VHH binders against q9m2c9. Designs and how they scored, part 42

Target 1, 358 residues: q9m2c9
Amino acid sequence: MACIVEDPQRAGQSNETQIALISGVPDDISKSCLARVPREYHMAMKCVSRRWRDFVCSDEMCDYRNEFNLAESWIYALCRDISGGVFLHMLNPFSSRRSWKRINDYPYIPMREGMGFAVLGKRLFVLGGCGWLEDATDEIYCYDAAMNTWFDVVPPLSTKRCYFACETLDGKIIAIGGLGLNPNAKRTWDIYDPLTRTCKSCSDVNIVPEMEDSFVMDGRIYIRGGVGGSSTAVYSASSGIWERMDDDMASGWRGPAVVVAGDLYVLDQTFGAKLTMWCKDTRMWIHIGKLSQLVMKQPCRLVSIGNSIFVIGKDCSTVVIDVENVRKNKMNGVMVCSSIPKTWDDDIDVISCKSVAI
Key: E = the ipSAE of ESMFold2; O = the ipSAE of OpenDDE; V2 = 0.75 times the mean of E and O plus 0.25 times the DockQ between their complexes.

## First folded at step 14 (VHH; framework vhh_7nfr_2)

Design a109 (at its last look DockQ between E and O 0.61; V2 from the best seeds 0.00; counts 0 for: pae E 2.8 > 2)
Fold by ESMFold2, look of step 14:
Structure a109 (fold): chain B 358 residues (1-358), chain A 122 residues (1-122)
Amino acid sequence: as target 1 above (358 residues)
Amino acid sequence: QVQLQESGGGLVQPGGSLRLSCAASGFTFSNYAMSWVRQAPGEGREWVSAISDSGGSTYYADSVKGRFTIARDNVKNTLYLLMDSLKSDDTAVYYCARSTYESGYEYLFDIWGQGTQVTVSS
């Protein structure tokens, strides 16, 4: 008869590679230490060993960082150059020298317009679109921001689409309306669930969202269409039904929108650039401030991190607006602005911007 | 360098059987989950089946459950798909695809084979 000596600190790790992350340290302790390393160093950590690379790129690490409020949001801009090539720029807003960096590894996407851009966890998704001689496509590509690698996504969308609203809600990507070979695309929406590997198409013959812009707030997708926002709708994920948008809210939604800590901000670009905020309690729009046109090329995209709104224009020219003081001092609030230089690549159109927290 | 090569496709009658093989080279095969993905004429790619890196867990699309069996041989660096009770709807190009190292992402693929045609017709 023979006995094996079990190490109590390793009993729960029998399915691992059997190689410790750090020699002489239990894996649980090693993982807690590695997960606390700032994101700017994660690339270097992937070079240490296969086990380090696997952990740094894992959902486990992302989940740990989210649980302990360690996640760092970086901004990704989906861009097009004059040749029609589509690529990403990335911005680490926490570094002392903030500058846009072009992501070099990218599958060529033909000259396409009207693509959806969405985030799930550590991953960015590029969906659909159409081109010169091409009708809409159902193709989906994914950039994993932890691995810094592009993937093909299967299955594709159920409905070929371009120029559609695209948002992430409740772990799913929802692609709404748009144009395509199927003339009823504008009456449908796809619910893409990568966890179940499914894409479900839904329809309503009476709902025709004319897509111009969208945002997510309080578990709902808000959609604006038509000239001057004449058509609005709200999709409620919890009920699965469409609702009417508040008329006063709709009347002030006259440009790109972003949500900061539950408060809706809109950049009105009709005559320059004016930032406004929707006040839920009073049902009124509050004027925050006006941006100088000398530092921005329009049209602009918005993304937020914490109390900062990033206004990103042509060539990735960027203004950062800190709204913390506005949120603390409603009557006396002022916005604080700073700039991030545009990328050195000229003639770059910014299609969409999202943040990825890792 | 990194390569996946499918074989074993062909024409079969409805109700027939085929075995597909996928030879892997240029990477450590046993470190990766693997999938079969198919594309019917005029349709998008459809995930068919996946197998974990060790072979201990297998997954199937509802359309093929009970008829298809995925297997792997980590010594020979080969992935298999055993297809029984074939139907006309199974006509497609079948691709061997490398998933991320995490088996829960059977919808993300970075390396593809060239594909092998399976045609089921009377």
Scores: ipSAE 0.395, ipTM 0.782, lowest interface PAE 2.8, mean pLDDT 81
Fold by OpenDDE, look of step 14:
Structure a109 (fold): chain B 358 residues (1-358), chain A 122 residues (1-122)
Amino acid sequence: as target 1 above (358 residues)
Amino acid sequence: QVQLQESGGGLVQPGGSLRLSCAASGFTFSNYAMSWVRQAPGEGREWVSAISDSGGSTYYADSVKGRFTIARDNVKNTLYLLMDSLKSDDTAVYYCARSTYESGYEYLFDIWGQGTQVTVSS
């Protein structure tokens, strides 16, 4: 019985008369028009037609908006509730009604801890983690902010990791150190390249164990780990090696860190919430101000958009600090901040926060 | 409910052939790129092959290129993987996955089947 492999070639080019994006308008103009629509309406746009959906969700749309400085940054928080459930929250910080919204439940793995959270383009990545009954994982999940959809990623991490540092550098996701069954995992780092769909594992003895925090500044990855966060290291992409962080800089890294306009800010949560800045010129930490404990519930995470620092605490309580204003208005050590109240009554822990521009 | 169901797995000798099928339901099958992904014991998941929504484009991992053929029947809502010249290293659970072809990333999947076991052994 000769399985007539029908030659798939004759799928007739059904000239599906590509329905114009906008009737009577050339597609290039239509795309330009659509790309100028504010991000808050993109969900609605996706409901207009398949073509609209496809365009809105496309990299082309994203590129267009970036090119013309139309991209809008929203904040995404990976959160955990009291049940151990992991979910993604979103904040449009520039909305007239600033409120956190739950986007989607974590699709696959309830009760995970120690996950990495990274942004690349319009996509968020959740990496690794461990469960109560499970050792470290190598799983990678992706949330496309334009599509508002979760995806599994293949291949997974080269090394199963939990409580590791996770950063993006040069279009790659870097997973550094952490805990796992493999004792050597603590001194390893993975480079995940979404373009090549590869994950490369590397080792360096200078990688500090037990990662607590990380940030990227001036093309370098800074990590803090060790017992009590006493160890630091710096990775340079140009050299491909990890080096010890300078002691003067490391000494002030006592909490969540964020880079704003090239400057490093740290929230010291040891005694209240003190915002400090690293001055590159003087090589000193400068006290910027104190945050009121009334508006912020620890532990807090930091994310920056433009010249603003978002301090995100428990229950997604959010304080917004304008760095430029703070620098100008050094009045009496009190920072003028705006607050976004918690949206939920439930105890929510913020695991990590990132911004995505679309 | 969106569902993918694999079938056709089994035990085969090296050099043998198998045909996997994946039945899709709960979504417009013809609108999505589809992939086969496999997981060998103790290993991570490995992308095997992908096919565009229309079936016009096919992609293969280097490890299976020239031996495997991915196909789809959009009328039957079925994805196929023809596996020829099977090797011991092809032993794995094979999963059907809905791909986000539209994103340009073939390695992104939002729906998975339960998988079908393929064992290549003498």
Scores: ipSAE 0.104, ipTM 0.562, lowest interface PAE 1.9, mean pLDDT 86
ESMFold2 (binder alone), look of step 14: mean pLDDT 85; pTM 0.863

## First folded at step 15 (VHH; framework vhh_7nfr_2)

Design a110 (at its last look DockQ between E and O 0.34; V2 from the best seeds 0.00; counts 0 for: pae E 2.5 > 2)
Fold by ESMFold2, look of step 15:
Structure a110 (fold): chain B 358 residues (1-358), chain A 122 residues (1-122)
Amino acid sequence: as target 1 above (358 residues)
Amino acid sequence: QVQLQESGGGLVQPGGSLRLSCAASGFTFSNYAMSWVRQAPGEGREWVSAISGSGGSTYYADSVKGRFTIARDNVKNTLYLLMDSLKSDDTAVYYCARSTYTWGYMFAFDIWGQGTQVTVSS
C-alpha cells in the first residue's frame, strides 16, 4: 500500500495501469457489482486479490453501500471477562444462525475501566479509561471492521479521562465529562477528528458531573448523570453549546436508551423491566411492554438496527424487540420478541455495544 | 522472506544528530508507504514520520516537525530518518514499519523491524 492518509471522499481514477478487478470488465462496473455482495461474503472476497481486498475494505465501497441502501449493520459488543481482559464480540443479525463470535484479541491492552466506545463509519474506537493502579489515560484503540484488524497507531484524546460519555456526531467523536488527572474534567469535552488528527477541548457548566448514559437524536447529544438520572443536558453541534434537557422528556429517562428511526426508547427498570417510548406529539412517555427477567440478564445495553431493538445483557444474552408497528402507532402495547443465545464465554460483562454498517 | 532491519542508533548529546537506516528485503519496496515509529521506556508506540511509496509525499508528527527528515532510496530499498536537534524526550527505540492500511492519521502495519535504540543524554 502506497497511501499514508486516505481521503474518505476519494473516488480515484488511476486504474489505467492497474490489474483489472474483473477480467474484461471496466473497473467502475466491477465495483458496482462487488459492492452489492452481501457482507457475510466480504471476508472471502478479500482473498481473491490485493485489489479486491483494497476495494472491499475501502471507504468507497462502504460509502456506495450506504448511499444505495445496501449497507448491513452488525453489532459489536465491548466486553470484559472475569480476568479483567477487554475484547470484542460480533453478531451478524441477518445470519440464519445468529450467534456471537469473538473478534481478534486487542494488542497488549492493559485492564481498564470507564472506557468510551464509539463508532465512526466502519471503525470502532475504544477511548480512555483508567486502570486499577493507574490514573486515566488519553489512549485510543481503533478496530476497522472491514479490514478485521486493529490500527497500530491512533492519535490520542486531548484530555485523559475515564467514566465519561462518548458519542459520534457529524463525523467526529465527542468525549464528554468524566474523571481524569484534570480535577475539572467533569465539565469538559473533547471533539476528536481522526481524519485530521485534530482534537479540541472545551468546557461548559451544563455538563453533568457523574455520567451514566447518553444518546444521539436529531443531531444532538443527550447526557444523563447524577442520582437516578436527575441531571441532564443536551448538546447541538450547530450552536456549539450545552443546554438543560426539558423536564418532561428527562422524567422518563430512567435506564438505557436507544433511538429507532428518530424515536426515543428507554428500558425503565425502576419498577420492573418496562420498555417505554417518548411521544413527541403529546410530550408523554408511552408504555410499550414489559420484558421477562427470564429472557433478560442485567446490566443491559441497547442498540438498534432497522426497526429492531437489541437488548444485550450478561454473557451477550440478547432479546430482539421488533417495534415497527409500535413506531407507526399500531398494536397498542404489543411487543414482538425473539432471543439470541448467550456466548460460549461465560461470565462476561458487556461494557457497551454499537452497530457498524458496511 | 520479508524483512526490515534498522541501524544507525546510538548515544547522542542533546542538540546532536543521528541518521537511521532501514534495509528492506523480500518485497517490492517502492509499492509500500513506510513509517518510523518510536517507543520510549514505559510508553506506548508513537508514530514519528511516514513517506509514500514513490517518496513524493512526507508526513511528520508535530513533536518532530522541522527537526526530522524522512527519505527513501527505492534503488537501494532503504528508508532513512535524519534526526537533528535531538532532545532528551526523543530517547526511544525506533522501528521501521511497512503500512498495510492508513486512515487519516491512523496506521496499520504488517511488517516491523527489530528496532534500533536512540539515547539522548548529556
Scores: ipSAE 0.390, ipTM 0.735, lowest interface PAE 2.5, mean pLDDT 82
Fold by OpenDDE, look of step 15:
Structure a110 (fold): chain B 358 residues (1-358), chain A 122 residues (1-122)
Amino acid sequence: as target 1 above (358 residues)
Amino acid sequence: QVQLQESGGGLVQPGGSLRLSCAASGFTFSNYAMSWVRQAPGEGREWVSAISGSGGSTYYADSVKGRFTIARDNVKNTLYLLMDSLKSDDTAVYYCARSTYTWGYMFAFDIWGQGTQVTVSS
């Protein structure tokens, strides 16, 4: 359910003779037409008129595009450079010239670590973190992908957190565990629900401290933390309870995780880069293949679009794995993948990556 | 340069009234929704009120509903907050902010003023 973001700007459209979006065309038809324009041109569209801009940036636009099955997923990577600065990078995977682009500078927070990164609709959220002078923050920043603009978000986190898990589930942003000034923060989780306009803070003893990784699968949130990732827990939204993760499943979670078409994949980076898949039926981890270290630099993060896994490493070196192809063509253990070369000379670490569909 | 400047804050007795103003410059004021946000000492930022670009729609936090009135003059590029029946709990720095989205109780802002202090004390 798309978070009904009420744009307060829309409510006041007085009956002024609204200039037609397209001259001589009813607005409903105009909107339908505009919604069919590829995402790469949306920036240019915003330059046509105020009404175009407003529409392109609206949730209505997203609704149309979703209805028409035209939504395009782009990849966003939260990155840190050598200076400690945090930046957002973007990749259009559909482009013939696949290259990473730096987005507008992160407005306010040089040198943050342990930040949460979440997607809700067309918006990316950077949450919490810690700096040199601050153990943990409650600050929330939002990047609207349609507007290409950063925002401060109010209210902030209920609890100051760093190195916590952050996920989106059922239209809610969930912040889980982490470190902070409050020792109890380690066992707490916050639920931000824009629909009910509520923020709930809960405590559960099964929440693991010092979060390393998290993912959402089948309506559940999986978290890993502790020394060497030894502690795992699973949250079910239906029960509202955290439970211990299955030992067999937990044992193979040794790196970044991503869910593709309902299946869990993990990149084990302990000895090279091995892609493994969790088989629900056999309750075993299956080795899928190895990635060449020549094409990616560790540490890597994972994001999925459709049936493809994007492995994003240092300097935004990117490998694209087609899961269907890999399943079909087990050629000698080497996965057939495409690579997106590094575009920058700068030493960039990828902190987290997400996809946004517009 | 885009700028917001608050004024009108001060010391007031419980039950008293204040009028805050925010002067906007550097952008087309009428094209943007505006909000008031406050921050009490030691507390997080709290959204107080919002008004659409045209002024046709207004929104209020439950804590101030019925007591505060948000208004704007697009000719003067000024945002106002009329605060009546002030309480001690209303003591805070009040910020003017340019707003774009509301997500239930969550609001997004891209431009902030420096804030004006409101103190409600007997």
Scores: ipSAE 0.157, ipTM 0.629, lowest interface PAE 1.6, mean pLDDT 86
ESMFold2 (binder alone), look of step 15: mean pLDDT 86; pTM 0.876

Design a111 (at its last look DockQ between E and O 0.01; V2 from the best seeds 0.00; counts 0 for: pae E 19.7 > 2, placed apart)
Fold by ESMFold2, look of step 15:
Structure a111 (fold): chain B 358 residues (1-358), chain A 122 residues (1-122)
Amino acid sequence: as target 1 above (358 residues)
Amino acid sequence: QVQLQESGGGLVQPGGSLRLSCAASGFTFSNYAMSWVRQAPGEGREWVSAISGSGGSTYYADSVKGRFTIARDNVKNTLYLLMDSLKSDDTAVYYCARSMYEWGYMFAFDIWGQGTQVTVSS
């Protein structure tokens, strides 16, 4: 005798009366067409109708674009003007006229220092920070790049902090070290999970409060801090603990870092601007080339898209390095690179840069 | 080894200008708010000016507003004070100081430089 389970509620409950996305076209076909439109036109698509706006901003469209390898990465720079105001600039690196554009959404992020900046999916997060007369905060703000709007995030961080490392790993935001109200919190790190709206705090002796830099590679978070960058550590999600970083790898980490196609690149600005790469197989740093100092204002931030490194300096002045093609386009050891003009805004500082793929 | 070293002091006439520098080493300079504090002969220490870690916010004592400008260079790890329209009352030893952020008080300074003498005399 066999046990058979029947679900009688499946029949007869599907009937749609909704207006088609495109007149005379089934919605499945319409969604396939709309999802293939380049991201630069998505703003215009949102103006066509409410149904189009809802679809363009939806997880369904993002999932479709990821499934068919249509996602496009744009760069977002967190900036500060001379008045202390905090805002975003945005760059579409795929347009024929590449220029930075200021995001004109309502910006009332508090005027604070030492904030974290992280990306999860289509969303950018600004975390923590401090004022000169105020201690560190636990506040979190989010910018949704598909909707082009800001919103407050709850719950806040479990630990108030500023001047900390901030990275994304396994769908969670990790806030590491830094300064805050609790003097015993300087060796702590927070795990913020926006899907479950939870935050937990941990501690580890390998974390120091003086954070200089961080990057994520191969599912691991690397940090550098302490006196002269002498303290380095790596976090592995599989073990859930922090361990010491490879000394040979750490020795060449003397500037901003970025990962391109699984390889670590560092811009060493000690004298001139030299791009180096960590070769995992030989455990050595390889010289890639020099940037002309006349092309870039310091200090710089790095972001990668595909095989290109974007070097972003003051006023969002930008140099683009295609690491696959740089060898054949050098002149006497100086890399031949393209550039993107500074923004129209004058006298702005770039706090941090991230890419968002949609 | 955390160190602050001031320079640029000297003798000037009233109405003159000076530029003070403070070289910082042994810590992540951009993580800390920095201040200038002065001490006249026989007086207590007087806070003069402060600047946030990034340089985005500046603060001045009323006695120096409009005459002094604080700045920092986070690449060179150097704090500056541009002093214009100097008066005899500005005569003091000027100290570079780091705030103890961990206690939540911007005016609780944990690291001091050796000081540089500024003398305004006719």
Scores: ipSAE 0.000, ipTM 0.191, lowest interface PAE 19.7, mean pLDDT 79
Fold by OpenDDE, look of step 15:
Structure a111 (fold): chain B 358 residues (1-358), chain A 122 residues (1-122)
Amino acid sequence: as target 1 above (358 residues)
Amino acid sequence: QVQLQESGGGLVQPGGSLRLSCAASGFTFSNYAMSWVRQAPGEGREWVSAISGSGGSTYYADSVKGRFTIARDNVKNTLYLLMDSLKSDDTAVYYCARSMYEWGYMFAFDIWGQGTQVTVSS
């Protein structure tokens, strides 16, 4: 159910003789046509007219594109530079000239660590965090990928948090554990539900402190934390309970995780970079292949688009792994990957990465 | 330059009334929904009220519903908040903000004023 974010701006469209989107064309047809334009041109489209801009930036546009199976997933990386500044970088994986681009319009997050990064629809959220001399924050920032604009979100987090797990599940943003001023925060989670207009705060002893990683699979949230990632828990939205993660599964979770077509992949970075897959049937971790350290600089984050895993490391060095190809072409344990070269000279650490489909 | 400037704040007794104003400049005012947001000392920001670009739709937080009225004059590029039956709990800095999205209890804003202090005290 697409959370109809009622754009308060839509309600006021008085019956004024709305200038047709396209002269001589019914609006429904015009919208269908505009929705078919590739995402790379959406910025230019916004320059045509106000109505074009409004439509391109609307949820309606996204609905059309989804209906037409035209939605394009782009990768967004929350990054930190040498100065401690936090920036958002974007990659269009469909571009012939695959290059990362910095999104410059983020004025507000100097020197924060432990931020949550979540996607809901066409929007990215940066949540919480702490500074060297600053306690955990409750601030929420939103980047609308269609508008290419940052927003402040009110109200802030119910609980100030840093180094917490942040996931989206069933249209909700869930903030889990972490550190904060409240000593109990580490055993709490918040559910932000835009549909019900509620924020629920709950506590569970099974929530692990000091979150290192999280992922969503089969409607459940998996979290890893503790000293060296020794503690794991699983949340089921249906039960509302946190449970201990399966020991066999937990044992192989030794790095960034990503779900691709329902399967869990982990990049084990303990001895090089090994991609492993969790086999649900055998309850075993399967070695898929090794990544060359020449093309990837640790630490790395993972994001998936379709059947591809993007491994994003330092300086936004990116390796693309086609999971289907790797499964078919196991040549001597070496994965056939494509690489996106580093485009920047600056030292950049990737904090988190997500994909947004528009 | 895009700017919002609040005015009209002050000290008022419980049960009193105030009228806040926000002057907007640097953008087409009528094209944007506007909101009032307040922040009490030591508290987070709280959304108070919103009005659509045309002024045809208004929204209120439960805490102020029935007491506050949001209005706008698109000719004057001004946003208003009429506050009646003020309570001590209404004490806060009130901000005018350009609104873009509503997500249930969450609102997104891209432009803020400097705020105006409202103090409700006996």
Scores: ipSAE 0.491, ipTM 0.789, lowest interface PAE 0.9, mean pLDDT 87
ESMFold2 (binder alone), look of step 15: mean pLDDT 86; pTM 0.882

Design a112 (at its last look DockQ between E and O 0.15; V2 from the best seeds 0.00; counts 0 for: pae E 19.2 > 2, grease 26.4 > 24.2, SAP .68 > .668, placed apart)
Fold by OpenDDE, look of step 15:
Structure a112 (fold): chain B 358 residues (1-358), chain A 122 residues (1-122)
Amino acid sequence: as target 1 above (358 residues)
Amino acid sequence: QVQLQESGGGLVQPGGSLRLSCAASGFTFSNYYMSWVRQAPGEGREWVSAISGSGGSTYYADSVKGRFTIARDNVKNTLYLLMDSLKSDDTAVYYCARSTYTWGYMFAFDIWGQGTQVTVSS
């Protein structure tokens, strides 16, 4: 339970007769009822009472929703505009009016590049980065999706980093490689544990200095970097060691990667936009289909929800691919996709995207 | 102030070689990918080459692969492009650009130089 800065004011609440969440209803039942309310209404719920707000924003709420299989995954995109400003955008994919919404600006992420973006539970983390006038940073910012609030995170990263790989594994945020003032940072990785509020720095010779992409699959972290993206490594938490990735698998990793239901998908953007899948059994990359360039503006990022891949490109242009349908309907190499129209006129580049389930 | 300044352009015969330089100032040069982008008369901008902050990774457009070499000196805050076996089609204004992010062969740019003219003519 990462004690975010508990408002010290909670100490003095005397024996005030805990006002029932719902009048005449036991709290356990009330909580169960509140947890069943769709995510789109959680903001309104927070306005009902302080106690409702506290519950809705609590980890307990998330636990109930997970238990009931009611958690809803929303997509969050870290974006940059023409001015260089960094913003967080959100998409509710279940909404009838699928539109991206800008989240309230965090004052401290101005003009940063090479940031890490990670999700842990209901929280998004923005890590490190560099600016025009600033070298690599060790700063960590946290956005709580339930609270709709930004927080500063202490302690910072052990190492200042930009353009590094960032993943979540076993409740920890892993920052791998990148650039910084410290030349040794290139072969180091940080393990941030929000529960213990500790950050460890480790080194491994198998870590490539410049990271291009990363993903987590089957409890392992895969990284790609080096000259032309030719260097790959795999981390296993069980061994604590980085190993070389399989050459066959590495050869097809030519773009953004996403894991869907245990399978690895890559969007090869070298000649158009081709979706490929790694077949574990045959150890071959399988061509799934092509995306029309008309519906997607590069560069693109990938995020998965359930059996769907969201391809998010420039200006938050979004294409949704149902992997199950595409596998079944091999129609002449063209994937039938649904698109979410562009809602913004501004040139926005998508830096990274993640999903948060609440 | 963040600035990029290209130099080394000129007139060269087909098959000849040129070396372009780009001096960077106002930012930590080693923290950024750098790229060369060219623009031929009447054409759009074409990405030519990119190099990682450390210089460990280099990327080339197919049109220049095997002929051009990108390099950097982080001590001197200078980006280089060695151009060999130049062709008439290589005639363009060459721009140095700072990359804001890299994803494979995809680059975004936020800072540009003024450019240097390269003319390949017999």
Scores: ipSAE 0.011, ipTM 0.252, lowest interface PAE 10.7, mean pLDDT 84
Fold by ESMFold2, look of step 15:
Structure a112 (fold): chain B 358 residues (1-358), chain A 122 residues (1-122)
Amino acid sequence: as target 1 above (358 residues)
Amino acid sequence: QVQLQESGGGLVQPGGSLRLSCAASGFTFSNYYMSWVRQAPGEGREWVSAISGSGGSTYYADSVKGRFTIARDNVKNTLYLLMDSLKSDDTAVYYCARSTYTWGYMFAFDIWGQGTQVTVSS
């Protein structure tokens, strides 16, 4: 129950840059202590002093927590309300009082569809999209989950696009294909590098032109177009080569996908929300379990933390599936489900969801 | 007001054929993917087939490939499902559904018809 409190010294000349993080403790030791505080309490830590706020929000703290395997993943759902406004809900999935919380600090993203949603480090990116009466845009908005605030991102995408694949790979955000004012947008991809704040455009005439879904696995971006996987492509960033996806693998990719420790899981929502896993050895899709539409309202999105798959439907209704036994290839493995209450906000659509580790 | 109304269901013998129709009104029909979805007794809804707004792309569940044909007439605002080689496990209520396209990898169905019963029985 001990409190850590620091009173900034203001009498006479202010020496705020010289004020210790914790009185009587060297700053290196203080930073080590502060970085070990569970993420749940980071908002309170920001209220202690300017120096604490700066450290808690810093890349240094995030890097420290990642280096020492202290990072905690929270889930963020990109949502649209009835007015067409785009906003975030967030969930701490390991808290004893699990509930979705709406993030009220937002830039008022215009009524847009077909936006990309990606995570890099402590930051969430909303990219592109088109309005009901507006053409595609190249705009990028960034939410910093450590600072709990939105930023405008400069430069924008190199190509205005909507309804495109958007993934993070090798520290960069890659926006692939889609629709836009440039008729060749279907065959281009933009590589946004947040370190250099640059966005570069690449093209290849052999890219799948219809964008439906994507995932990242083993350093490659997998893209599916058309219902039932009628068009597929695989991008390898290390070689820059586009290839076709394995036909047997593609045949079962009929819904949102997530990768858990190198294993691909897909939720087919056309008949009772069927969860399947791709088995590399047999080249077959294995039935894991089935969810009724009474439990989940479509459309659903998937995100994973550890061996848990979070299935997030309309109004942020959520089912948590533990696939640890399936991953361990146990003969008695059974799908384990739990639920998290829906949000109090009604009539919202979940556009996409991602996890952010801090 | 947006409406979908199915017709053409009935009782058929195994191996028989049937044509379902779905009349659409109150929206620009050609701008939407349309689907057929069925629900067998005691089961959840099962997607059967989809067709793009122009009719240029068609999709089928594996269970019906080669036996069912989806078509649309954008002048009459009508969706069709031509069902051949019917089996007893095709017995279901068949629904016409309009797809909402919000992300290209997933269909959500926002408008449903009341359904038409198809029964395949000796």
Scores: ipSAE 0.000, ipTM 0.125, lowest interface PAE 19.2, mean pLDDT 78
ESMFold2 (binder alone), look of step 15: mean pLDDT 87; pTM 0.878

